# Designs tried in a protein design chat: VH-VL binders against Coiled-coil-helix-coiled-coil-helix domain-containing protein 7 (CHCHD7). Part 8

Target 1, 85 residues: Coiled-coil-helix-coiled-coil-helix domain-containing protein 7 (CHCHD7), of Homo sapiens (Human) (q9buk0)
Amino acid sequence: MPSVTQRLRDPDINPCLSESDASTRCLDENNYDRERCSTYFLRYKNCRRFWNSIVMQRRKNGVKPFMPTAAERDEILRAVGNMPY

## First folded at step 7 (VH-VL; framework fv_diridavumab)

Design s07 (from e1 with heavy chain I54L K103P, light chain A98G)
Fold by ESMFold2-Fast, scan of step 7:
Structure s07 (fold): chain C 85 residues (1-85), chain A 120 residues (1-120), chain B 111 residues (1-111)
Amino acid sequence: as target 1 above (85 residues)
Amino acid sequence: EVQLVESGAEVKKPGSSVKVSCKASGGTFSDYAISWVRQAPGQGPEWMGGIIPLFGTAKYAPKFQGRVTITADDFAGTVYMELSSLRSEDTAMYYCAREDWSPYYYMDVWGKGTTVTVSS
Amino acid sequence: QSVLTQPPSVSAAPGQKVTISCSGSSSNIGNNYVSWYQQLPGTAPKLLIYDNNKRPSGIPDRFSGSKSGTSATLGITGLQTGDEANYYCGTWDRSLSGGVVFGGGTKLTVL
């Protein structure tokens, strides 16, 4: 199976790639000062929590793929109407 | 309960490099940073650097910049610290420690330490 | 030299109270949370206090922490022989050369 880093860079596997990249950029711009980046870390964790809840619901309902593809996530976010994380 | 398992003791010659590993046993790196902290005999702890394995980003203390490299092995869930251009002053106990990567700067779980001795 | 300043030693008898200070600057203690670590001989450091004054599970309430301005204090009441150890404060330093910084350590001797 793909390594964790390979999986983290795949948009169809990692639903929070933008949030991950924003966190990394914040660390690079702030000399690894995590306090200055706490908002980005929170967004990333909230992103993971949101999509994990979708995955759990899909598993319960037998809907595959369990993690929505990038295109499917765009549809879900449009339906929600606001950013849920 | 998660444990951090470090690799075994090393004896190295001056000018060589050493690579120490730290593996989480029964845990995950998804919500944690891993720091490397050394302690020379009779001295206090000294932070060398840290990595957030999930992002692959590493930060090094200025004293070690240029000769320390901290990496994460995505495959095994292991973090490594490599120190090059070894001197006798690098003889120390090397610890890996887990820390919350939220706005907290504390190390809640420590490895037992790896003894590195630099001698000719 | 350590970035954070601690007294090198402190001593007291069983049942007494001791305090250990940790002094820094605005770039570290003044703007960040302080942690304290206990190190018994031959062991790795153990987290004793985090977020200035919080205790991990298993740490008795006779250990306390506080922070004021650029200084932090570890308090130990009801001193026991098993408390004999080195104690280190730690925090993040925000300067460009920043990172995690530790105090030089305080050796607590129980007389």
Scores: ipSAE 0.093, ipTM 0.717, lowest interface PAE 4.6, mean pLDDT 83

Design s08 (from e1 with heavy chain I54M D100E, light chain A98T)
Fold by ESMFold2-Fast, scan of step 7:
Structure s08 (fold): chain C 85 residues (1-85), chain A 120 residues (1-120), chain B 111 residues (1-111)
Amino acid sequence: as target 1 above (85 residues)
Amino acid sequence: EVQLVESGAEVKKPGSSVKVSCKASGGTFSDYAISWVRQAPGQGPEWMGGIIPMFGTAKYAPKFQGRVTITADDFAGTVYMELSSLRSEDTAMYYCAREEWSKYYYMDVWGKGTTVTVSS
Amino acid sequence: QSVLTQPPSVSAAPGQKVTISCSGSSSNIGNNYVSWYQQLPGTAPKLLIYDNNKRPSGIPDRFSGSKSGTSATLGITGLQTGDEANYYCGTWDRSLSTGVVFGGGTKLTVL
């Protein structure tokens, strides 16, 4: 099985990869001044919170995979219509 | 109630490398950055670098750039610090310490420290 | 040599008040929050103050912090023998390609 680090780099497993990348880019561009990247950190946290709520609902309803794949997440966001985070 | 558990003391030869681990007990590192701070005998603390495990992102102090590598082996459970090309001046206590990665740079929980002695 | 300057020692009697200074520059204390750490002999540092003047849960109000310009101060009132320790200030420093910097430490002796 892949390590946790390898799984975090897989878009079918990590729902917030682009938000993570944006946070990392902000840190690189601002010499790791975390205060200047607070908006990106908040967006990442909100992204994780949103998809965790979907995972919890899927667990309750017996829907697998519990974390939607990248394609399934695109469908969910399209159905929502507006960015939830 | 979170504690940081560091690996045991090391005695190393000059030119070798050492890898120290830091594991969260009673919690995870999901919302935290982990810094590595060393303290030579009779001296103040010196920041070596840190990692935000959730982003896979590490940053190193210029003095240690090229000799130190900080990694996370678990999503939120264990962080490692590897220091290579050891010199006698690297004899010190090595602490891991956590800080909330979205807050200002303070370390709220510290490991007990790992003694690294470099001798020939 | 440390980036932040602290007096090497301070002493006072039980029940008295002491202050420990920490001096930096605009690249660190002048534009960033300051933290303070207590280190008892043979132990790891312990957070006493964060965000210039806030106390973690469990730290009594006789410990206080303040910041003015490029300097910070740790105040300790009602000194107890158990306060005998090294005290370190810490902050972030942009001039070092973003890194945490610490003071050289102040040894508090309770006579």
Scores: ipSAE 0.290, ipTM 0.786, lowest interface PAE 3.4, mean pLDDT 85

Design s09 (from e1 with heavy chain G56D E99D, light chain S95K)
Fold by ESMFold2-Fast, scan of step 7:
Structure s09 (fold): chain C 85 residues (1-85), chain A 120 residues (1-120), chain B 111 residues (1-111)
Amino acid sequence: as target 1 above (85 residues)
Amino acid sequence: EVQLVESGAEVKKPGSSVKVSCKASGGTFSDYAISWVRQAPGQGPEWMGGIIPIFDTAKYAPKFQGRVTITADDFAGTVYMELSSLRSEDTAMYYCARDDWSKYYYMDVWGKGTTVTVSS
Amino acid sequence: QSVLTQPPSVSAAPGQKVTISCSGSSSNIGNNYVSWYQQLPGTAPKLLIYDNNKRPSGIPDRFSGSKSGTSATLGITGLQTGDEANYYCGTWDRKLSAGVVFGGGTKLTVL
């Protein structure tokens, strides 16, 4: 079975690293039957959409870094109170 | 509407490698996977592999595993396919195609294709 | 050879109906969605049918798809000379390739 790897491993630039890893693991475990992994893909897309909305807001207000660091994201999620993705 | 544009035709010697690019015109790759499909003269299409650029993760057909590498330059700009250890049997039209990776790969947008000729 | 089996050729006159078959197994067509592609001479393949029987925008209703068990069919009614092309079925195969597989193709000649 061919394996897959993820190139973008820096958590400060990839806010959805665990969701990405879960998606690729699902693919490997299910012979690349992508329908069986659709919920993992949806979680990843929702993760990306959430953080992209934060990036857009920061960009509009001139707040850098545009993508929050891993530590800043932990604080944002704590403030939100529920799982946004 | 989105169009896919492959890099220009290549003529290569046996044993060399070739790297073909695919760029979206009028849209992005953000919500899609990009497949590479080749077609030898007089033959049907053959899937080589694909990449989901936002994950930066690729899957290769077993026949090409170890010879093909598919990468993305950024999250939505350009996708590349590199095929190494070229043989005359690799002479074909090479297409990039956009697919719905959330189900069983149907390719809704195709590039016009790039000819790769392997001869001495 | 191809994992999916199609007849190599089919022919009919303008205005007639033709069907093109695509036969597979439980590891591909039997458990997965089927797509169909039209390839006119000198052009890239074009998506004609997806998810067994759905048409993309711009594809006329003369083209239809269906799937039963491990086989799929493409139907074309009101044949026109412009329909002369190669037609390929495609699906996912879990067992052999763990990837996309295509049929060997059917050349449609409109006489």
Scores: ipSAE 0.013, ipTM 0.649, lowest interface PAE 8.0, mean pLDDT 82

Design s10 (from e1 with heavy chain G56N K59Y Y104W)
Fold by ESMFold2-Fast, scan of step 7:
Structure s10 (fold): chain C 85 residues (1-85), chain A 120 residues (1-120), chain B 111 residues (1-111)
Amino acid sequence: as target 1 above (85 residues)
Amino acid sequence: EVQLVESGAEVKKPGSSVKVSCKASGGTFSDYAISWVRQAPGQGPEWMGGIIPIFNTAYYAPKFQGRVTITADDFAGTVYMELSSLRSEDTAMYYCAREDWSKWYYMDVWGKGTTVTVSS
Amino acid sequence: QSVLTQPPSVSAAPGQKVTISCSGSSSNIGNNYVSWYQQLPGTAPKLLIYDNNKRPSGIPDRFSGSKSGTSATLGITGLQTGDEANYYCGTWDRSLSAGVVFGGGTKLTVL
């Protein structure tokens, strides 16, 4: 039912919403100097890669939903015991 | 409705490469996976690979690994498929098709296809 | 050939009903949802059924799907000449990394 734009803001669909928001905030705070925000961009990319690996493994094993819900992701991160990105 | 608009027909020589584009009309590819599926004359569909633009990740069928490259401009609404080292057996119709990456993989919107002919 | 097996052809008269089978294994149909696609001559495939038995908006209720074990079936009732097409089943195959597989196709002729 949500539009494409609304879906990109849905935390159950977008696993890296906070990382995306942090990147945007960094740009706003640093007058869009991208070099000063490289760490946030890297964290966003690492976030996307990590959750993509989970999605791909779930897809391969037939575990639905392919993208874990926000609550499921919290449990996965607790089980990992450290921040994987 | 969202439509997928593919680039025009190509005629290529053996050993060359072809790059086909797929553009979303009425939407973007940011929250969808896009698959590339080919169909040789008189044959059934054959899945080549896909991309999940939101994760900047492409994945390929083993048969095409090393010869196909799938890329996307996130939010631009365009996905590309490049197939290299072309052989006459690569003569086919090439389709892009949209899939909801968060659900079971099925392709709900298809492009009209791009004819690629490989001949000397 | 294809890992999903369909009969190569099926035929019936207008107004009749047909079923098209799609046989796989535990690595595909047995553990995953099945989709069905209709391809009219000279056109791209069109999604008819997803998640085994659901119809997209705009697909008439004459089309139905079902799945049992490692096999799936597409049912078409009230056949019309416009239903002449190739029909393909499709699913995910866990033995093919990140892979969608399609059946070999069934040509439906309405005589």
Scores: ipSAE 0.015, ipTM 0.623, lowest interface PAE 7.5, mean pLDDT 82

Design s12 (from e1 with heavy chain T57I Y106G, light chain N31K)
Fold by ESMFold2-Fast, scan of step 7:
Structure s12 (fold): chain C 85 residues (1-85), chain A 120 residues (1-120), chain B 111 residues (1-111)
Amino acid sequence: as target 1 above (85 residues)
Amino acid sequence: EVQLVESGAEVKKPGSSVKVSCKASGGTFSDYAISWVRQAPGQGPEWMGGIIPIFGIAKYAPKFQGRVTITADDFAGTVYMELSSLRSEDTAMYYCAREDWSKYYGMDVWGKGTTVTVSS
Amino acid sequence: QSVLTQPPSVSAAPGQKVTISCSGSSSNIGKNYVSWYQQLPGTAPKLLIYDNNKRPSGIPDRFSGSKSGTSATLGITGLQTGDEANYYCGTWDRSLSAGVVFGGGTKLTVL
């Protein structure tokens, strides 16, 4: 099983790595003041909600992996045509 | 009802290190930050630091900077606090407590505490 | 040496009302939400109030919170013997490396 560090940094496991990194960068730049990072946190939450909806759809249809790989997600976003979060 | 389960009491010698664990029972840490708060005998609570496991980011109180390390072993399950260079003044009850990760609203669920005694 | 200042003790009789103050500064209470915690002897702190004036599920209506400027207040009405405990305010402080700070605590005695 991948360690928690590998899970957090693996783009095939973490669908919102860039949003996570932006949130972390905001915390570093604003002395960990969460209120000042609310817009980044909202984008991260929206990213997770979007991909969770895809995971749920895949679970219902028996499609694995349940969380799409980074390459599969790139294809999905290309098909959607705009940023869903 | 979510509970935070802390590891058992520790008796340590001065200069050693102690590592206390905090495990979610009946839930996960995916939507939470975990703080470590200690309370010396007869004193009020003192925040040591916290971690947001989903970001892998920890923040430490200035008093403990350089001696404390807070980590997460499993994405959904366990958080650790390691305190090094122990002194008799570190004798205290050590609590883990959870809060929403995105905004400090307060700590809604607390572990029962781990007693750490530092004596020669 | 606590960052937030509370009276060390308060006392009242059953059925009475008691008020506990918590004084801070513009870097903590003045800019952030205040929480209140009850600690019965031998137990972990328990969240009574969050977001200045909100109660978690299971906390009776007789506990209330308020905030004005750089100060916060915990009110307890209909005082009961089971309320005898230490009470702590807490908030986030930007000036102390963006950390959680607590008050020194108030011991409530129900006579």
Scores: ipSAE 0.507, ipTM 0.835, lowest interface PAE 1.7, mean pLDDT 87

Design s13 (from e1 with heavy chain T57K Y106F, light chain N31R)
Fold by ESMFold2-Fast, scan of step 7:
Structure s13 (fold): chain C 85 residues (1-85), chain A 120 residues (1-120), chain B 111 residues (1-111)
Amino acid sequence: as target 1 above (85 residues)
Amino acid sequence: EVQLVESGAEVKKPGSSVKVSCKASGGTFSDYAISWVRQAPGQGPEWMGGIIPIFGKAKYAPKFQGRVTITADDFAGTVYMELSSLRSEDTAMYYCAREDWSKYYFMDVWGKGTTVTVSS
Amino acid sequence: QSVLTQPPSVSAAPGQKVTISCSGSSSNIGRNYVSWYQQLPGTAPKLLIYDNNKRPSGIPDRFSGSKSGTSATLGITGLQTGDEANYYCGTWDRSLSAGVVFGGGTKLTVL
């Protein structure tokens, strides 16, 4: 199996890479003072919550893969027209 | 309810390394950070560092920077703490403790502790 | 080493009230939330208070917390023999050497 780090950096597995990167960059820039990064954490949580809702819907409908690929997510976001998180 | 299960007691020689594990029983680390806190006999707790497994990033206390390494295997629900260049002063109980990764460093669930004894 | 200052001991009789102080600075308690932990002999610490004054599920309302300026206090009312333990405050220190810091601990003896 690929390492945990390799899997976390795969866009087809992790739908919230930019939000994750923003959160970790904030932590690094603020010497891990979590309170100074609350806005970035909230955006990451909202991103994860949105894509988890898509996963749940796909699981109910038998649509695989349950987590959309990067290409499929791009199409979903185009259909929405605005950022949902 | 969720518990943190730590590996067994260790007896080590000065200059060696020790690696302690912490496993979530009945859950995963997706919503949590794990801190490592040690307590020498008769002393208060001392924070060594922590990791947020979903970000794959660790932060170390300055005293332990260069000697401690904290790693996570989020898919197995296990976090590790390795302390190198052991001295007799490293004899302590080593705890892992859980936090909500997005909250302000309060530790709501603690492991039972792993005794590490360093002696010649 | 402890960054936060607590009295080493406190004692009281059953049914009485005790308060345990925790003193810090503007880089820790002065700007951050405080937690309190109870450690019974031979056991791991247990969270009593978080975010200055909130109790986790299962912690009796006999335990309370407060914060003023650079100091925090833990209050225990209706003291019971089972409350005999060490108590530690903890917070984040925002300085350039940032990390979690703890008090040196207070041993509560029930007479």
Scores: ipSAE 0.578, ipTM 0.855, lowest interface PAE 1.5, mean pLDDT 88

Design s15 (from e1 with light chain N32H)
Fold by ESMFold2-Fast, scan of step 7:
Order: structure tokens, then C-alpha cells, then sequence
Structure s15 (fold): chain C 85 residues (1-85), chain A 120 residues (1-120), chain B 111 residues (1-111)
């Protein structure tokens, strides 16, 4: 069975992989001083909140998969016209 | 109310390793980092390291680097701390403690502690 | 020795006020938020103060924190018998060996 870490690295499961990687890079570059990474953490949390709102809409409407695939997310972001997080 | 449930007491011989688990009852670790903190009899707490499961990253205190490994289970909700090459000085209470990974290192929920005794 | 220095003990009578100091350096308290923990005999530490001066839900306002320069202070007013415990400060240390550091602890005796 895939580990929690392996599941979190799947772009069809984790919509915020880029933001997660940016947060991890910030931690590595700042010797894990979280106070220096607050902007990256906020971006990751905003990304997560946005896609969770889409998941909630899909659950209410019976649309599967509940988390859009990477390809579907690209289409949604194109429709929005800018990065919402 | 979220609780952290630690595994049971361990008695180990010098040179062996011990693996202690920490499980969130009723929650996941997606919003949290888990630190491991030990306390030898009559002494203050000593930070061993911590993990942010959602980022897959662990940071270890220098004193324990090379001897400690902190990992997360396949399912969100369980974190492990393995300490190798045990010495009598490793006899202590071992706590897991929760932090919001986006906040500044304060540990708001603690496990009850796991007693590890290292003796021959 | 601990990186953060606390007095080993403090004592006062019920109803009185005590302050517990925690002294560090620019690599820790001087540049990072401070937390305080209470440890009753036989129990795990309990968070009393975070972000220098904030209280978690359920912690009474007679507990307070402050930070100035490289030192932090825990204040306890209206002392009660149940406050008899060890108290520890904690913070991040940004030096090359970065990590969480704790004070050596202060034993509060309520006379």
C-alpha cells in the first residue's frame, strides 16, 4: 500500500504539489526555521482551501473523481483566468 | 478533544533499538507536526526531533542525529520514533507532542509518555 | 547544561504572585517566539503560554507571559496549591544545530 508520503506525491491526489515543494525548499534553505517560511505556508494553505472547496462542490453534485485530476485542474484554472491562490 | 496515544512501556538491553508509536485519536496529522521529546528521571525535557508528515520532512536534534529516525505510517494518524544503539542514559519517558506545522514550535497536545528502560 | 537559563526554584504563599525568568541569546529567544509549559508531578507537560504572551483555551488569565530582548518571563498571580509544579520555557534555536530548546526548569513550591 502506498505510504502517506507516496500518496501526497501523486499529482492526481495532491493538487498542491508545487506549493508543498516550495514550502519544503524554504524549510531546507532556512534550516527548518518556520518563521522564515510563513509566506510559502500561507500559499500552500490557500491552495489546499481552494481545491477543497472544489471537492466539496463535486461531492454535493455527485461528480467524480471528487478531487479533480491534474488535467481537470488545468482546465479549471484556465476557466478562472488567473491563479486563485 | 484530540488525544495522542503512545505505545506501551519498553525494557531494552544496551545496544538494541526501540520504536515508539504515537497515534492521534479522532484526527489526522495533515495540519500538524509531531515532535518527540524525552525526559530522563529528575531532568527537564529534551527535544529529539520532529516530522511534518504532509511535507514528508523530519528534522533531528544534533545529539540524536544518526541514532534517531522519525517516520509517519502509511495512513495519516500515526508517527513513529526509533532510537538505536541504546545506552543506559537513554532511560527516560518519551513523549510525542503536536504542533501546528504553520505555527511557531509550541506543543499544544502531548501524549502521556512511554517509559523506556535500558538495562542489562 | 540547558541553553535557556531558569532559576531552579521559586516559592510563595497562596494568593501571592511569582515571576519565573528564562534567559537565552539572540539565536533563540532574541529572534523567536517563546512558549511555557507546566508539568505537574507524574504528568506530561501542558502548554500554558505560546507566542510570547498568548494563552490556549482553558488556561486562566492569572498566567501571563512576556518577552524583552533575549529574556522571557512567566507571571503567575493568585497562586493556588494546584500550581505547585515544574515550569519550562521553550523556543527555537536558529544556530547551526537548529531545533527546539527548553529551559532547565523551575520548581514552584506553594508554601
Amino acid sequence: as target 1 above (85 residues)
Amino acid sequence: EVQLVESGAEVKKPGSSVKVSCKASGGTFSDYAISWVRQAPGQGPEWMGGIIPIFGTAKYAPKFQGRVTITADDFAGTVYMELSSLRSEDTAMYYCAREDWSKYYYMDVWGKGTTVTVSS
Amino acid sequence: QSVLTQPPSVSAAPGQKVTISCSGSSSNIGNHYVSWYQQLPGTAPKLLIYDNNKRPSGIPDRFSGSKSGTSATLGITGLQTGDEANYYCGTWDRSLSAGVVFGGGTKLTVL
Scores: ipSAE 0.641, ipTM 0.875, lowest interface PAE 1.2, mean pLDDT 89

Design s17 (from e3 with heavy chain S30Y S102D, light chain A98T)
Fold by ESMFold2-Fast, scan of step 7:
Structure s17 (fold): chain C 85 residues (1-85), chain A 120 residues (1-120), chain B 111 residues (1-111)
Amino acid sequence: as target 1 above (85 residues)
Amino acid sequence: EVQLVESGAEVKKPGSSVKVSCKASGGTFYDYAISWVRQAPGQGPEWMGMIIPIFGTAKYAQKFQGRVTITADDFAGTVYMELSSLRSEDTAMYYCAREDWDKYYYMDVWGKGTTVTVSS
Amino acid sequence: QSVLTQPPSVSAAPGQKVTISCSGSSSNIGNNYVSWYQQLPGTAPKLLIYDNNKRPSGIPDRFSGSKSGTSATLGITGLQTGDEANYYCGTWDRSLSTGVVFGGGTKLTVL
């Protein structure tokens, strides 16, 4: 069973790792004034919403793993043809 | 409803450290930040710092910088606040409080508080 | 001494109205949203108002908030004996050395 720390840093489990890191950098650079990081937070939330929609579709179709691996996500994004978030 | 369950009362000697825990009852802290706020007898609340467990990052009030450390367990079910180099002035009720990690620092759910008494 | 200034006490009779002020500066109230918290004796604070004037679910509409410039106001109408409590304003301070700041509190006595 992976810990939260392992899950948060594992690209095969966390689909929004780069967006998470960008949000953390923004917080550090702006002394944790969250209002100044709203754009980065929105990108992180949009990333989560997109991949959650893929997870829901996979559950409906019985496709595992429900969260695509990092390699599978690269294929999905190439098929979409643009950044959905 | 989600409740925040804090650890029990502590009596400590000056110069020691105390570590207080805050556990989400029936949930996790994946979508939340947790602030620590203390209140000395007869005084108003004083913000100490906060953690956003999903980002693994914490921010401390300048007054407590170097003495306070806020951490989360590996499963984001419990958040801890450790205060070192205790003085009599650190005698207070210590609250954990929950907020959305992306909002303007309002705390919608509070723990019932942990009494910390520092006496020689 | 707190960063945000509140009157130390206010009092009124049941059914009356009361207003509690909270004064700050441009680095806090002037540029950020204000929250209000109710603390009944022996209990943890409870969120009454967030984002200057919004109520969480379960907070009756007789509690209201407003903000103008560097000051905020909590209004309570139709006072009840159960409203007797300490009330605290809170906000973020944008200065480098702070974070969340609270008012010193106002003790509401319902006579």
Scores: ipSAE 0.544, ipTM 0.836, lowest interface PAE 1.4, mean pLDDT 87

Design s18 (from e3 with heavy chain D31E S102A, light chain S95K)
Fold by ESMFold2-Fast, scan of step 7:
Structure s18 (fold): chain C 85 residues (1-85), chain A 120 residues (1-120), chain B 111 residues (1-111)
Amino acid sequence: as target 1 above (85 residues)
Amino acid sequence: EVQLVESGAEVKKPGSSVKVSCKASGGTFSEYAISWVRQAPGQGPEWMGMIIPIFGTAKYAQKFQGRVTITADDFAGTVYMELSSLRSEDTAMYYCAREDWAKYYYMDVWGKGTTVTVSS
Amino acid sequence: QSVLTQPPSVSAAPGQKVTISCSGSSSNIGNNYVSWYQQLPGTAPKLLIYDNNKRPSGIPDRFSGSKSGTSATLGITGLQTGDEANYYCGTWDRKLSAGVVFGGGTKLTVL
């Protein structure tokens, strides 16, 4: 039902919205020269990797929603005690 | 292992539009940018643009700006390229090709191409 | 005219070595990695070299790439009849209309 754009903009669906926005902003500012945005891409990849690990664990344990909501993610990051990405 | 499967050949009239699809077989578009590259008979490849589906963003070559639109159906794993205001010089083979979205601009897997013929 | 300049043709006998040049400028080859593509008659281009000198899995070491300044070179040793194809260099151009640019192509004829 939601468009790709709508899905990408929903913080309860996209756990890496800020990192995605930073990557897209870098691309726009550097005329899509991806080499100049490597640091932002790495942050986005690390963000995805971390939350995908949480999703995998939730799927194994039958915990829904599989992707934590924005509020739940704030709690998880607080519990972790440092920024994992 | 992954292949890019393109839609079938098209014959179009001048002034019309064509929409070509590219589907990942055995893979997903979440790790890739997809470029569209055309090749007119006897000519070299010409880059038209690309999309990075995970960011919802596309970049078009200046020559095609305003005539080309590249979109993705992330749920279906399909990317589309629509070219409008067709002219005889748009007669070409149209390829989709994938890139790692975060790496340099090399294309490691190519579709087999879609022939588009523009004739009156 | 193509932004990247290649010789239109090159020829050599089986077992020989050939080199194909690709010349650009600081806005493209001078600042970015170069890739090379092989196109056999009637087929889509195939990635042969990426990041100036790296080979994808399955590409034999007879194929090599190099880059110096604003020019790149594809080398093919031990030529085989199956190498007869068009070869294209490609890179990113950083100018205002930034995008992927390709060379005009070199037809390799194996005698």
Scores: ipSAE 0.507, ipTM 0.840, lowest interface PAE 1.5, mean pLDDT 87

Design s19 (from e3 with heavy chain A33S K59R Q62P S102T)
Fold by ESMFold2-Fast, scan of step 7:
Structure s19 (fold): chain C 85 residues (1-85), chain A 120 residues (1-120), chain B 111 residues (1-111)
Amino acid sequence: as target 1 above (85 residues)
Amino acid sequence: EVQLVESGAEVKKPGSSVKVSCKASGGTFSDYSISWVRQAPGQGPEWMGMIIPIFGTARYAPKFQGRVTITADDFAGTVYMELSSLRSEDTAMYYCAREDWTKYYYMDVWGKGTTVTVSS
Amino acid sequence: QSVLTQPPSVSAAPGQKVTISCSGSSSNIGNNYVSWYQQLPGTAPKLLIYDNNKRPSGIPDRFSGSKSGTSATLGITGLQTGDEANYYCGTWDRSLSAGVVFGGGTKLTVL
């Protein structure tokens, strides 16, 4: 089994790695004053919510992997045509 | 409801290290950060640091920088606090406490505390 | 010394009202939300107030909070013997010397 660190950094497992990194960068730049980073946190939460909805739909339809790979997610976003988060 | 379960009391010699664990019962850490707060006998609480398990990042109070390490072995499970180079002044109750990682640092659920005694 | 200043003790009779002050600076209370914690003897602290004046589920409305400038106040009405405890204010400090800071505590005695 991959460790927590390996799972958190794997783009095929973590769909919101860019948003996670932006949140962490904001925290570092603002000396961990969380209120200064609320917009980045919201984007991360919206990213998680969006991909979780895709996972739920895939589970219902028996499509694996349940979490799309990084390449599959790029295709889904192109098909959607807008920024869902 | 969710509880934070801390490891048992420790008696340590000066110069040694102690590692205390904090486990979520009935929940995960995906929406939460975990702070470590200590309280020496007759004193108020003192913040040591925190970890946001989903980001894999920790922040430490300057007083403890270089002596404290906060880690998580699973963002859904357990957080640890290790304090090294123990002194008699480190004798205290050690609490883990939960915050919503997106909000100001208010701690809504606390562990029952782990007593650490440093004596020769 | 604590970064946030509280009176060391306060006392009142059952049924009375008491207020506990918490004084800080612009780097902490002046620009951030304040929380309050109750600690009964031999127990862990318990959250009473967050975001200056909000109560978590299960905290009776006898407990209230307010903030003005660099100071915050915890109010307790209808005092009960079960309210005897230490009370601590807490907030985030922007300075490089601390993250979360707490007051030194106020011991409430119900006479």
Scores: ipSAE 0.602, ipTM 0.860, lowest interface PAE 1.3, mean pLDDT 88

